# VHH binders against Putative methanesulfonate monooxygenase ferredoxin reductase subunit (msmD), part 22

Target 1, 366 residues: Putative methanesulfonate monooxygenase ferredoxin reductase subunit (msmD), of Methylosulfonomonas methylovora (q9x406)
Amino acid sequence: MTSLARADDLAAAPLARENCAVSVETKSGVFGFDCAPGETLLYAGLRHGLTLPHECATGTCGTCRARVMTGEVDVAWEEAPGAARFKRDKGDVLLCQTRAVGDCVLRVPAEVAAKPARHQIPAYRTGLMENIRRLTGDVISFEVALSAPMDFDAGQFVVVEAPGLEGARAYSMVNFTRSADRIELVVKRKPSGGFGDWLFGATAEGAKVKVFGPLGRATFHADEHKNLLMIAGGSGIAGMMSILASAAEADHFRTRKGYLFFGVRTLADGFYLQEFAQRVVEAQGNLEVTLALSHEDPAGADHPDHPGVKLASGMVHEVAGRAMAGRYDDLIAYVAGPPPMVDGALRTLITQGGLSPSAIRYDKFG
Below, E stands for the ipSAE of ESMFold2; O stands for the ipSAE of OpenDDE; V2 stands for 0.75 times the mean of E and O plus 0.25 times the DockQ between their complexes.

## First folded at step 9 (VHH; framework vhh_7aqx_2)

Design n3 (from f2 with Y100W E109Q; at its last look DockQ between E and O 0.59; V2 from the best seeds 0.00; counts 0 for: pae E 17.8 > 2)
Fold by OpenDDE, look of step 9:
Structure n3 (fold): chain B 366 residues (1-366), chain A 123 residues (1-123)
Amino acid sequence: as target 1 above (366 residues)
Amino acid sequence: QVQLQESGGGLVQAGGSLRLSCTTSGFTFSSYAFSWFRQAPGEEREFVGAISYSGGSTDYADSVKGRFTISRDNAKNTFYLQMNSLKTEDTAVYYCAASWGDYEWLPRQYDYWGQGTQVTVSS
């Protein structure tokens, strides 16, 4: 009767009871910050003003790679996609998925500054979810009434944690305003449920959430005085809406041109169409909006219900490539959506458009 | 020509395990997310699980969470559904599906479908 030794409940490494001192060795020097119990190293560093490398801040992109040199840490998500190629035996971790258990020394193979040059320092806020609405069959919009006003640049995102749901999710702001007391976010529902399903439920309205931000570097600045090319797929349109709002506020399209390509599967999957139409009118001919349909052929060149919105057949990056032929002068391109779409768009912009990487700002949604 | 072909289905006793495979051809495998669906007699097709285009993220229906695992092999253009601790209620035709860029909520949003493979779990 060999008592099969119950696989010892790998006792979750005890979280730190106190703030931990973290030292980060970078290409620019050594920096220090405190990490609160349960806080990820990335968020701790960012809220202290360090410009730690990151993109998604949610475990997918791998950009926030670091090596633990000394000290004890806890990895919250061992199976994080961004860590799939890491040599764990060498102490490689994702900063966004790692918490300090004790004082620790990290190595980050990047240039880091003690303070952002242009962006706001991210902070924690609480919020109340309000005005949850369905935009399409699988896309939901909601607002978060923030505990404190937030300044952000158009194109940035926040990380949201909801009660009872595991993990943080990144969402781009749809709106743009200074000292925003409310932010609008968009979520694409996924079959497995989770946050998306929760949002579709009646319990999400009025729910208290934790918000961290603003984050992201794919930002719009009117003072750059560049034409705008925006290529978005799915929920990637959120950041573009913010950019459009910011551009409108700055009267950017008085002197500059804008091109927006929004990729969806079918006409029925389109959303923010009225907003597009309005922005086109406001821009007085200097903004073109095209809805790219990947799984449907449009009956005509224009949206039947929304004048000023063009329709095209094909993948959004292909549609953009065709439409933008010869029009790549003096522009900054913004790309947001699923990784394959982003990759396709990047290839198109670089190979066909001749854009330098510095002229392309992108966000890959996992 | 695009093809998705399921294999590995069959009869298994409750508590048993099966591994389904979906072999694909005719499209860029690495650019697609993959999902498994199932349909029991008289019921609607339901989502079982999905794996992202990068392979780094998986999602599962609550009914199969902890029992089923999806994986992909880009070199073989094949993705898998490992089914453990099978229950009688898991009996269904299982379909593999592909969607470009991301896995989708609605079945109609998927680009390609397999023909399905029967899984029967006996008591």
Scores: ipSAE 0.032, ipTM 0.518, lowest interface PAE 3.7, mean pLDDT 89
Fold by ESMFold2, look of step 9:
Structure n3 (fold): chain B 366 residues (1-366), chain A 123 residues (1-123)
Amino acid sequence: as target 1 above (366 residues)
Amino acid sequence: QVQLQESGGGLVQAGGSLRLSCTTSGFTFSSYAFSWFRQAPGEEREFVGAISYSGGSTDYADSVKGRFTISRDNAKNTFYLQMNSLKTEDTAVYYCAASWGDYEWLPRQYDYWGQGTQVTVSS
């Protein structure tokens, strides 16, 4: 799950009435863009094609850190978790939680490019909620029919805001198609409130939502011709479904191997299992899928109802480390899930797998 | 080796306030999300609220929204439940629980539990 943006919770300085000119000083040079009234600096830069650093885009992770060098800004969420270690007297801000009051200059301590190859440029869209379905006792899928087609790479996500609910939430696309008119997303339902309860209310079907994206840099490209390792926890499995769909369209597994590890607590918590089994069959021996059970010892190595899906006991990153011994040749790894799972997977892949950091693409949620 | 220990329970009059603490040891505190649950005699264990591993995301049962606040202090390996405007219906044993990664809403989804602390709200 992702942190909620709380831009509306705080009394703010008066918003700018016209676009502000923003300059960002980065490790790769200086870039400029316009920031619209009320728009966050992160979204403004991203929609102009800059690869500004971000992971959650919702205030939690801290990756979008910048320092205000000149000009005045409005910080929407002073207590954002990603800013917990900031010293405000140094001008540190989160780009995703900050709006321009006037023209400003920021320093971004990261490599930034303008419209590099294979960069899908984010945009604001609206959409209509459709096809809301329960997948398990606590997992719901839904679709958004977009106001304008969206180009996205497999592995990317969007930020969604629902009417009347506070904050925005990040969800990875489950589907894959070029110039998509709709996206499929998945969420874990909470028993007593929040987005999950809204999804099953009388007003959710057909409701208009706000969507910003595509976001995320942990993307799959079949023309890189790599073997694939995919490690997912929580809603991070959604992006792996998109990667599998893109790989299938490209016939990627005719010549390349794929390995997917999906961490859940127990066998009953697994979902998308039929879809995984079908992808394993289509790959004709070149795709392996393992459901890692952190709270259950499976009776056998194969799923009883989906034989193409393997079972293993343990935390997903440890299961992957054990299973992947000697299998890291010519490989790119994709990791998505809660930060502790992602951090564990990164350590395992580097120390036990010998992968360089450049061969690992990841998203953290939460 | 892993321990969660609640404290701060007791008797309080309706309308009063109470703060529960859950002190933890034996795991990396910053990797865990935390939740409070409660159980009245003869009833099932009920979700009260949760806080993410980062502290930036919280969730609450509808029956306590606006009255209860969860927070965490990573330096002390402790998280808290501030209970305001207490009602007699809040009388229960309160349990703290830890889940690796994301927080969850059902008791079976939590890895570690405390022994519970009694909260009694008198009229």
Scores: ipSAE 0.000, ipTM 0.249, lowest interface PAE 17.8, mean pLDDT 83
ESMFold2 (binder alone), look of step 9: mean pLDDT 80; pTM 0.816

Design n4 (from f2 with S57Y E109Q; at its last look DockQ between E and O 0.60; V2 from the best seeds 0.00; counts 0 for: pae E 16.8 > 2)
Fold by OpenDDE, look of step 9:
Structure n4 (fold): chain B 366 residues (1-366), chain A 123 residues (1-123)
Amino acid sequence: as target 1 above (366 residues)
Amino acid sequence: QVQLQESGGGLVQAGGSLRLSCTTSGFTFSSYAFSWFRQAPGEEREFVGAISYSGGYTDYADSVKGRFTISRDNAKNTFYLQMNSLKTEDTAVYYCAASYGDYEWLPRQYDYWGQGTQVTVSS
């Protein structure tokens, strides 16, 4: 009668019932904030105005690394990719995946300010999912009507939590407007389902979601008066659309040049093509848009249905490298897409283009 | 020349385990996400699971979640599908696939495919 040892229900560490006091030791000093029950340490700190280090804010990048010095915490996602190299025995955690169970002291090995210098302090909002539409076979766009207007910089993203779905997802704003009561987001569907499948379902329209933001530092500012190089792959195009919109609003291309390279697999995988064509026209020759096809050879140099959109064969970072030869002067580069593409683009920009790392702003979307 | 070669398939009893391997050559292994697909007779090819380019993220179909595990070994240019608690409905030809940067929704979006390996689960 070998007693099958019941896999001990690893009782989810009880979440805090009340707000926890969090102290953060940084290179810039010690800061304090309250963390609500179920709230991640990163989001709690950010909404209090602390400039805690982060990139994806969703467990992938590892940038929000901290060490728990004292107190009890709960890690929401133990297998988060960003924590793969962490020494858990030493108390290393991702702030974006860790919740306070009690009062705690953290160490963050970064410079931190009590308030952002330029960006808005992120906040929670409620949203309603609206106008869900398919852009391609695997790309969906949707709008979120926000409970309160949001100011954001072009290139920023929000984190969205949907009912019945585990985890938060980060999405870049596609649109740009001041005091936005609606944001447009784009999602690339993945085979395992999850949020993508939910979006394709009839229940997604009108659904209430939780939104946190704005987040991200890969932002456009017209007052920098720089030429724009944008390299995007897949859903990374979202932030670029926002940048283009902001640039257009600022009449940036009256005096500056823009170069957009959008990497897709085939011509059929392209989207926002009409928008590109419009932006090219509006820029009166100072914006160049190229669709890079990695898995198809274009029949011609121009998109057959969208005049002003160029076509090229190859990986987007390679296409950009070839096209931008000798044209890297006085520009800021924005890169967004799958991590290998981003890495490739960064290498190209630094080694071939001679760009300073400070002139490159990027988001890796995994 | 790009090559993806599956191995490890065969006949197994329900409740048993198999480990499939996909050995690759001819491309930068570390830059690719990898997926497993399967196709049963008379059915469409379906997604089984995927592993990100970094290996830090895995995704699985609901039908295999908790039973199957995907891993990768960059030093060997090989990724794996560990199949536990096999069921008769898992019987199919299993295909390995590679996609640059990220794993994809549509089979046509994958860059490279293996020839497939037969997995048969008997009752």
Scores: ipSAE 0.480, ipTM 0.783, lowest interface PAE 1.2, mean pLDDT 91
Fold by ESMFold2, look of step 9:
Structure n4 (fold): chain B 366 residues (1-366), chain A 123 residues (1-123)
Amino acid sequence: as target 1 above (366 residues)
Amino acid sequence: QVQLQESGGGLVQAGGSLRLSCTTSGFTFSSYAFSWFRQAPGEEREFVGAISYSGGYTDYADSVKGRFTISRDNAKNTFYLQMNSLKTEDTAVYYCAASYGDYEWLPRQYDYWGQGTQVTVSS
């Protein structure tokens, strides 16, 4: 007997060509939806208008945790980082990595609403890669021309799958417009980062990608009439650009204050500085933008080439904590970036700022 | 005080193996990504490999891929570089480096550095 013949006995059962009925038991009630063959439980629920818990939607964060109560599911990525602490023998799964095999019931340990007001319902789209531009030595922006228009709120993101690359990757929209026929995204290139390297290749311009979204709950709405605190690291700045664009459209800063802290290592690592300076001018004194430099002491308080952008030394959450003392009245905070930066910012806002969790909206990126 | 300390360097014959260790103190180990860099005499410091803060992703320079393996042990605040099938071209001072959040690919982007350990591969 050979191990090759026994290894080839492994086959996933083909999913039915018909939808499966899925029920989720949540802290706020029981909801049902259909899950298409091959579709993840997360995307199916989201496209039916349910506010299922998620942050990354790509398997790394663990926020989309659920427990299978009845029925059979197919888990696509058993070793997903977000599942590291799961009680697998109790049926714990990531909704973003799980497909229905038949009708099933799951428990979701979160508050969930169905089609609440102002909720942008995600959909599947394809898109064409366009306008790939290097912003710094390791930061690239690009656009996706969408197969169908998308409505999204400022602060939201999409999940993109590129041809020939494993996995889906989450990117916050940089732009803001209603019924968008294109979106602008930004990525930080890594030495062997497949997507970043692919973006510089000859085949990336014009390539077709798969897009799902809009996703994310850390959204800005001008009619909430709040002062804004924005803290971002890395590519997390993308959503803040979208928030600033939405705020500008609504003339939000005529009557409200805004504070943006963007963490980078050195002055040379800053990007979008011209855009920030423009937004500061438009806000006529009601928007402050600070570039927090973790590895450099600035010579002065203002950026030498972009006077509307302030400079400070330190980690972004420490800079924000010092600058915001006594300034938390009537405020919503938006935080986006790598998990350690987000965690640090959340601790600062709660312990030093006294903000309740309901006043803080955030996205963690892996 | 933050410290990174390399160990395990030395002299080895071509085709041999070494394991480098980087022991850390003075910061929250699980919040940092770690990388190895190396510098031959008269050359710039070059990227060898990295491991993400979660341990879920590793990355390697093409020149060492398949021969070197990076790993981390959060319980011991230590990360490692296993070097196999060593070549004389691998002779360099090897540095460990730490970056808050995720790893970076340029030396100037790293928060903390070790003092370096010499690896010499003889023919």
Scores: ipSAE 0.000, ipTM 0.240, lowest interface PAE 16.8, mean pLDDT 84
ESMFold2 (binder alone), look of step 9: mean pLDDT 81; pTM 0.818

Design n5 (from f2 with S57Y Y100W E109K; at its last look DockQ between E and O 0.01; V2 from the best seeds 0.00; counts 0 for: pae E 18.7 > 2, placed apart)
Fold by OpenDDE, look of step 9:
Structure n5 (fold): chain B 366 residues (1-366), chain A 123 residues (1-123)
Amino acid sequence: as target 1 above (366 residues)
Amino acid sequence: QVQLQESGGGLVQAGGSLRLSCTTSGFTFSSYAFSWFRQAPGEEREFVGAISYSGGYTDYADSVKGRFTISRDNAKNTFYLQMNSLKTEDTAVYYCAASWGDYEWLPRKYDYWGQGTQVTVSS
């Protein structure tokens, strides 16, 4: 009668019952903020206006690394990819995956300001998912009707939590408007399921979600008066759409040039093509849009159904590199997509294009 | 210690009005969304309404929409449920709840709960 050892109820580390005082030691000084029960340290700091380092804010990039000096914390996702190289024995944690259990002191090896210079302070909102539509076989667009208007810069993203799904997901805004009551987001379905699968289900429409943002620093500002290079793959195109919208609103392409390269596998995987065509027309020749096909050779140089959209064969970063030869002057580059694509693009821009890292703004989306 | 305390419940005639209050302590009031739930005898606890952490958004069950209003006073760490045009069907124990960030639809997702206050609407 072998006593089946009851799987020890891994007692969920007791969530804090009260707000925790968090002290953050940075290169710029010491800052303090309150962390609510269940709130991640990153979000808590960000909503208080601290410019804590982050990229994805969802456990993958590792940018929000901190060391717990004193106090008890709970890590929500121990296997987070961003923490894979961390020495846990030293107290290293991802701020975006860590909750305060008690008052704690953190060390963040970065410069931090008490308030963003240009960006909005992120906040929590509730949203209703609406107008879920399929763009391609594996890409879905949806809108979120927000509980409160949100100001954001084009190129920023929000993190979304959906009912029944664990973890937050980061999505770039597709649209751009001041005081947005609605945001449009794009999701690429992943084989592993999760949020993408849920979106394909009947229960997603009308669902209430939690939204936190705006986040991200890969933002467009018309007052910089720079040419725009945009390299996107997959769902990375979302932020570029927002940038294009913002640029159009600002009449940016009256005096500046834009280059958009959108990487897809095949012609059939292309989306937002009508929007591209429209933007090209509106830009009166100062915007070039190229769809890069990595797994198909185009029959011609132009999209057969969307005049003004160019076609090219190859990986998007390679296509961009070839097309942009000698045209890297006075521009800011925006890169968004899968990590391999982004890395390739960055390499191309720096080594071939000679761009300064400060002229490159990027987001890695899994 | 976190505390949520309801007040203002009681007996009221149909068509009458009540104002419930939920006074909170032990957490940062401004960081939480607040909701009201109610539970009638033999029934499941149901969502009545909610107010976002900023107070900029309110949501109500269809059954109470247009009759009930939720508000919050951050200075007093108190939020309210104004109930107008009360019906016998509104008879229940009313609970206030707090959710970090924003309000939830599912009771189990709320962080803190009050003890409840009885509201009885007589014909």
Scores: ipSAE 0.015, ipTM 0.292, lowest interface PAE 8.9, mean pLDDT 88
Fold by ESMFold2, look of step 9:
Structure n5 (fold): chain B 366 residues (1-366), chain A 123 residues (1-123)
Amino acid sequence: as target 1 above (366 residues)
Amino acid sequence: QVQLQESGGGLVQAGGSLRLSCTTSGFTFSSYAFSWFRQAPGEEREFVGAISYSGGYTDYADSVKGRFTISRDNAKNTFYLQMNSLKTEDTAVYYCAASWGDYEWLPRKYDYWGQGTQVTVSS
């Protein structure tokens, strides 16, 4: 039967009951891997060491685009934002939202390597939910004690599945340490049910969760010896905390400059501000941190409670564009946040900053 | 003066569909993200879904994902909530809300609100 059956027929197709052989045709050659029942094609390929393209791993960005050439697949989220422009009649899918029904062949329009040096190979782990704390009225931090140590680079994330909640949620690590037994994550609570509400429930502390990772290619490496620009909105700040921790461990700011712009609506919405102020002190003049207020004009240029944290009015990408004029030499930019913020920041960095796409690393989430 | 006005509410049988509209005036429509909230008697106002100022990103509460769709029409200064596969639990007053720049998930973060429209889903 063709893989382009009517959509309602595809919605009824059963998932595989045993491992399926998957072949991916890439710009670097053809690679194969086994995909377990119910596993997404992205996670299966990544855990086999293939550097498949991805950013969000949760359906929003479109980076994991592939085309089904042979075989039948099951698409878990037909209306995923990352698939909005796909040629579905040609078999376009998101690897992160697609499961095998049987053996299949896909085309991935990207360079892909198998187990390259310095690549952190993702794995499935379990973990215990611990130390759940409110940072603001709608921002919660929590830790996961991992079943096995995890190596990760600063800027990477994991996907977490909680018991009784459908779907995985992507969270960037806030902490940084090698062979981590624990990871620290942050989430912005929605007003209605979901993972944030589960975190406030009586059963979340001590609960077992499933964790897959590390994921993400928007990573910081001190041995690249670059000045850093970090632009974040919402829970996207989590990866910047990890980058700052890694940079501090390497004494990166002794010889390099750093610029962090954290976009929030109002002064009251800021979090991690004490940690930022401490990092500014440690960097001895080589790290600047700005809280960009999109819905408030601050009374002064400095945060009233956290000296060393600057305040500015405007959308975070516009604030960054103005502040960074003439300061883009020998620099890599890291951008994380909701897609509209990331898109605005990318446009600003390329058009106003003159950065090539290769000098910008980013994660879109949500 | 900024104005938001919902329409399209009413009585519908479970499993049915409704389309809510929110017409807007008094601001630059393309600069605003929009959200739908709902409130049942005795409950807090809860997030239903949002659409970004560019229209390129949407978000939904888990309870409605896959059943509800938000869209916007810049030419008509209007945004919509298409509600399919309605359940009795969807019975509430539905409010549209506008946020300059980017969208938010909490009611207190929205500056402009409509008056609300009643949706009642019968068994």
Scores: ipSAE 0.000, ipTM 0.189, lowest interface PAE 18.7, mean pLDDT 83
ESMFold2 (binder alone), look of step 9: mean pLDDT 80; pTM 0.817

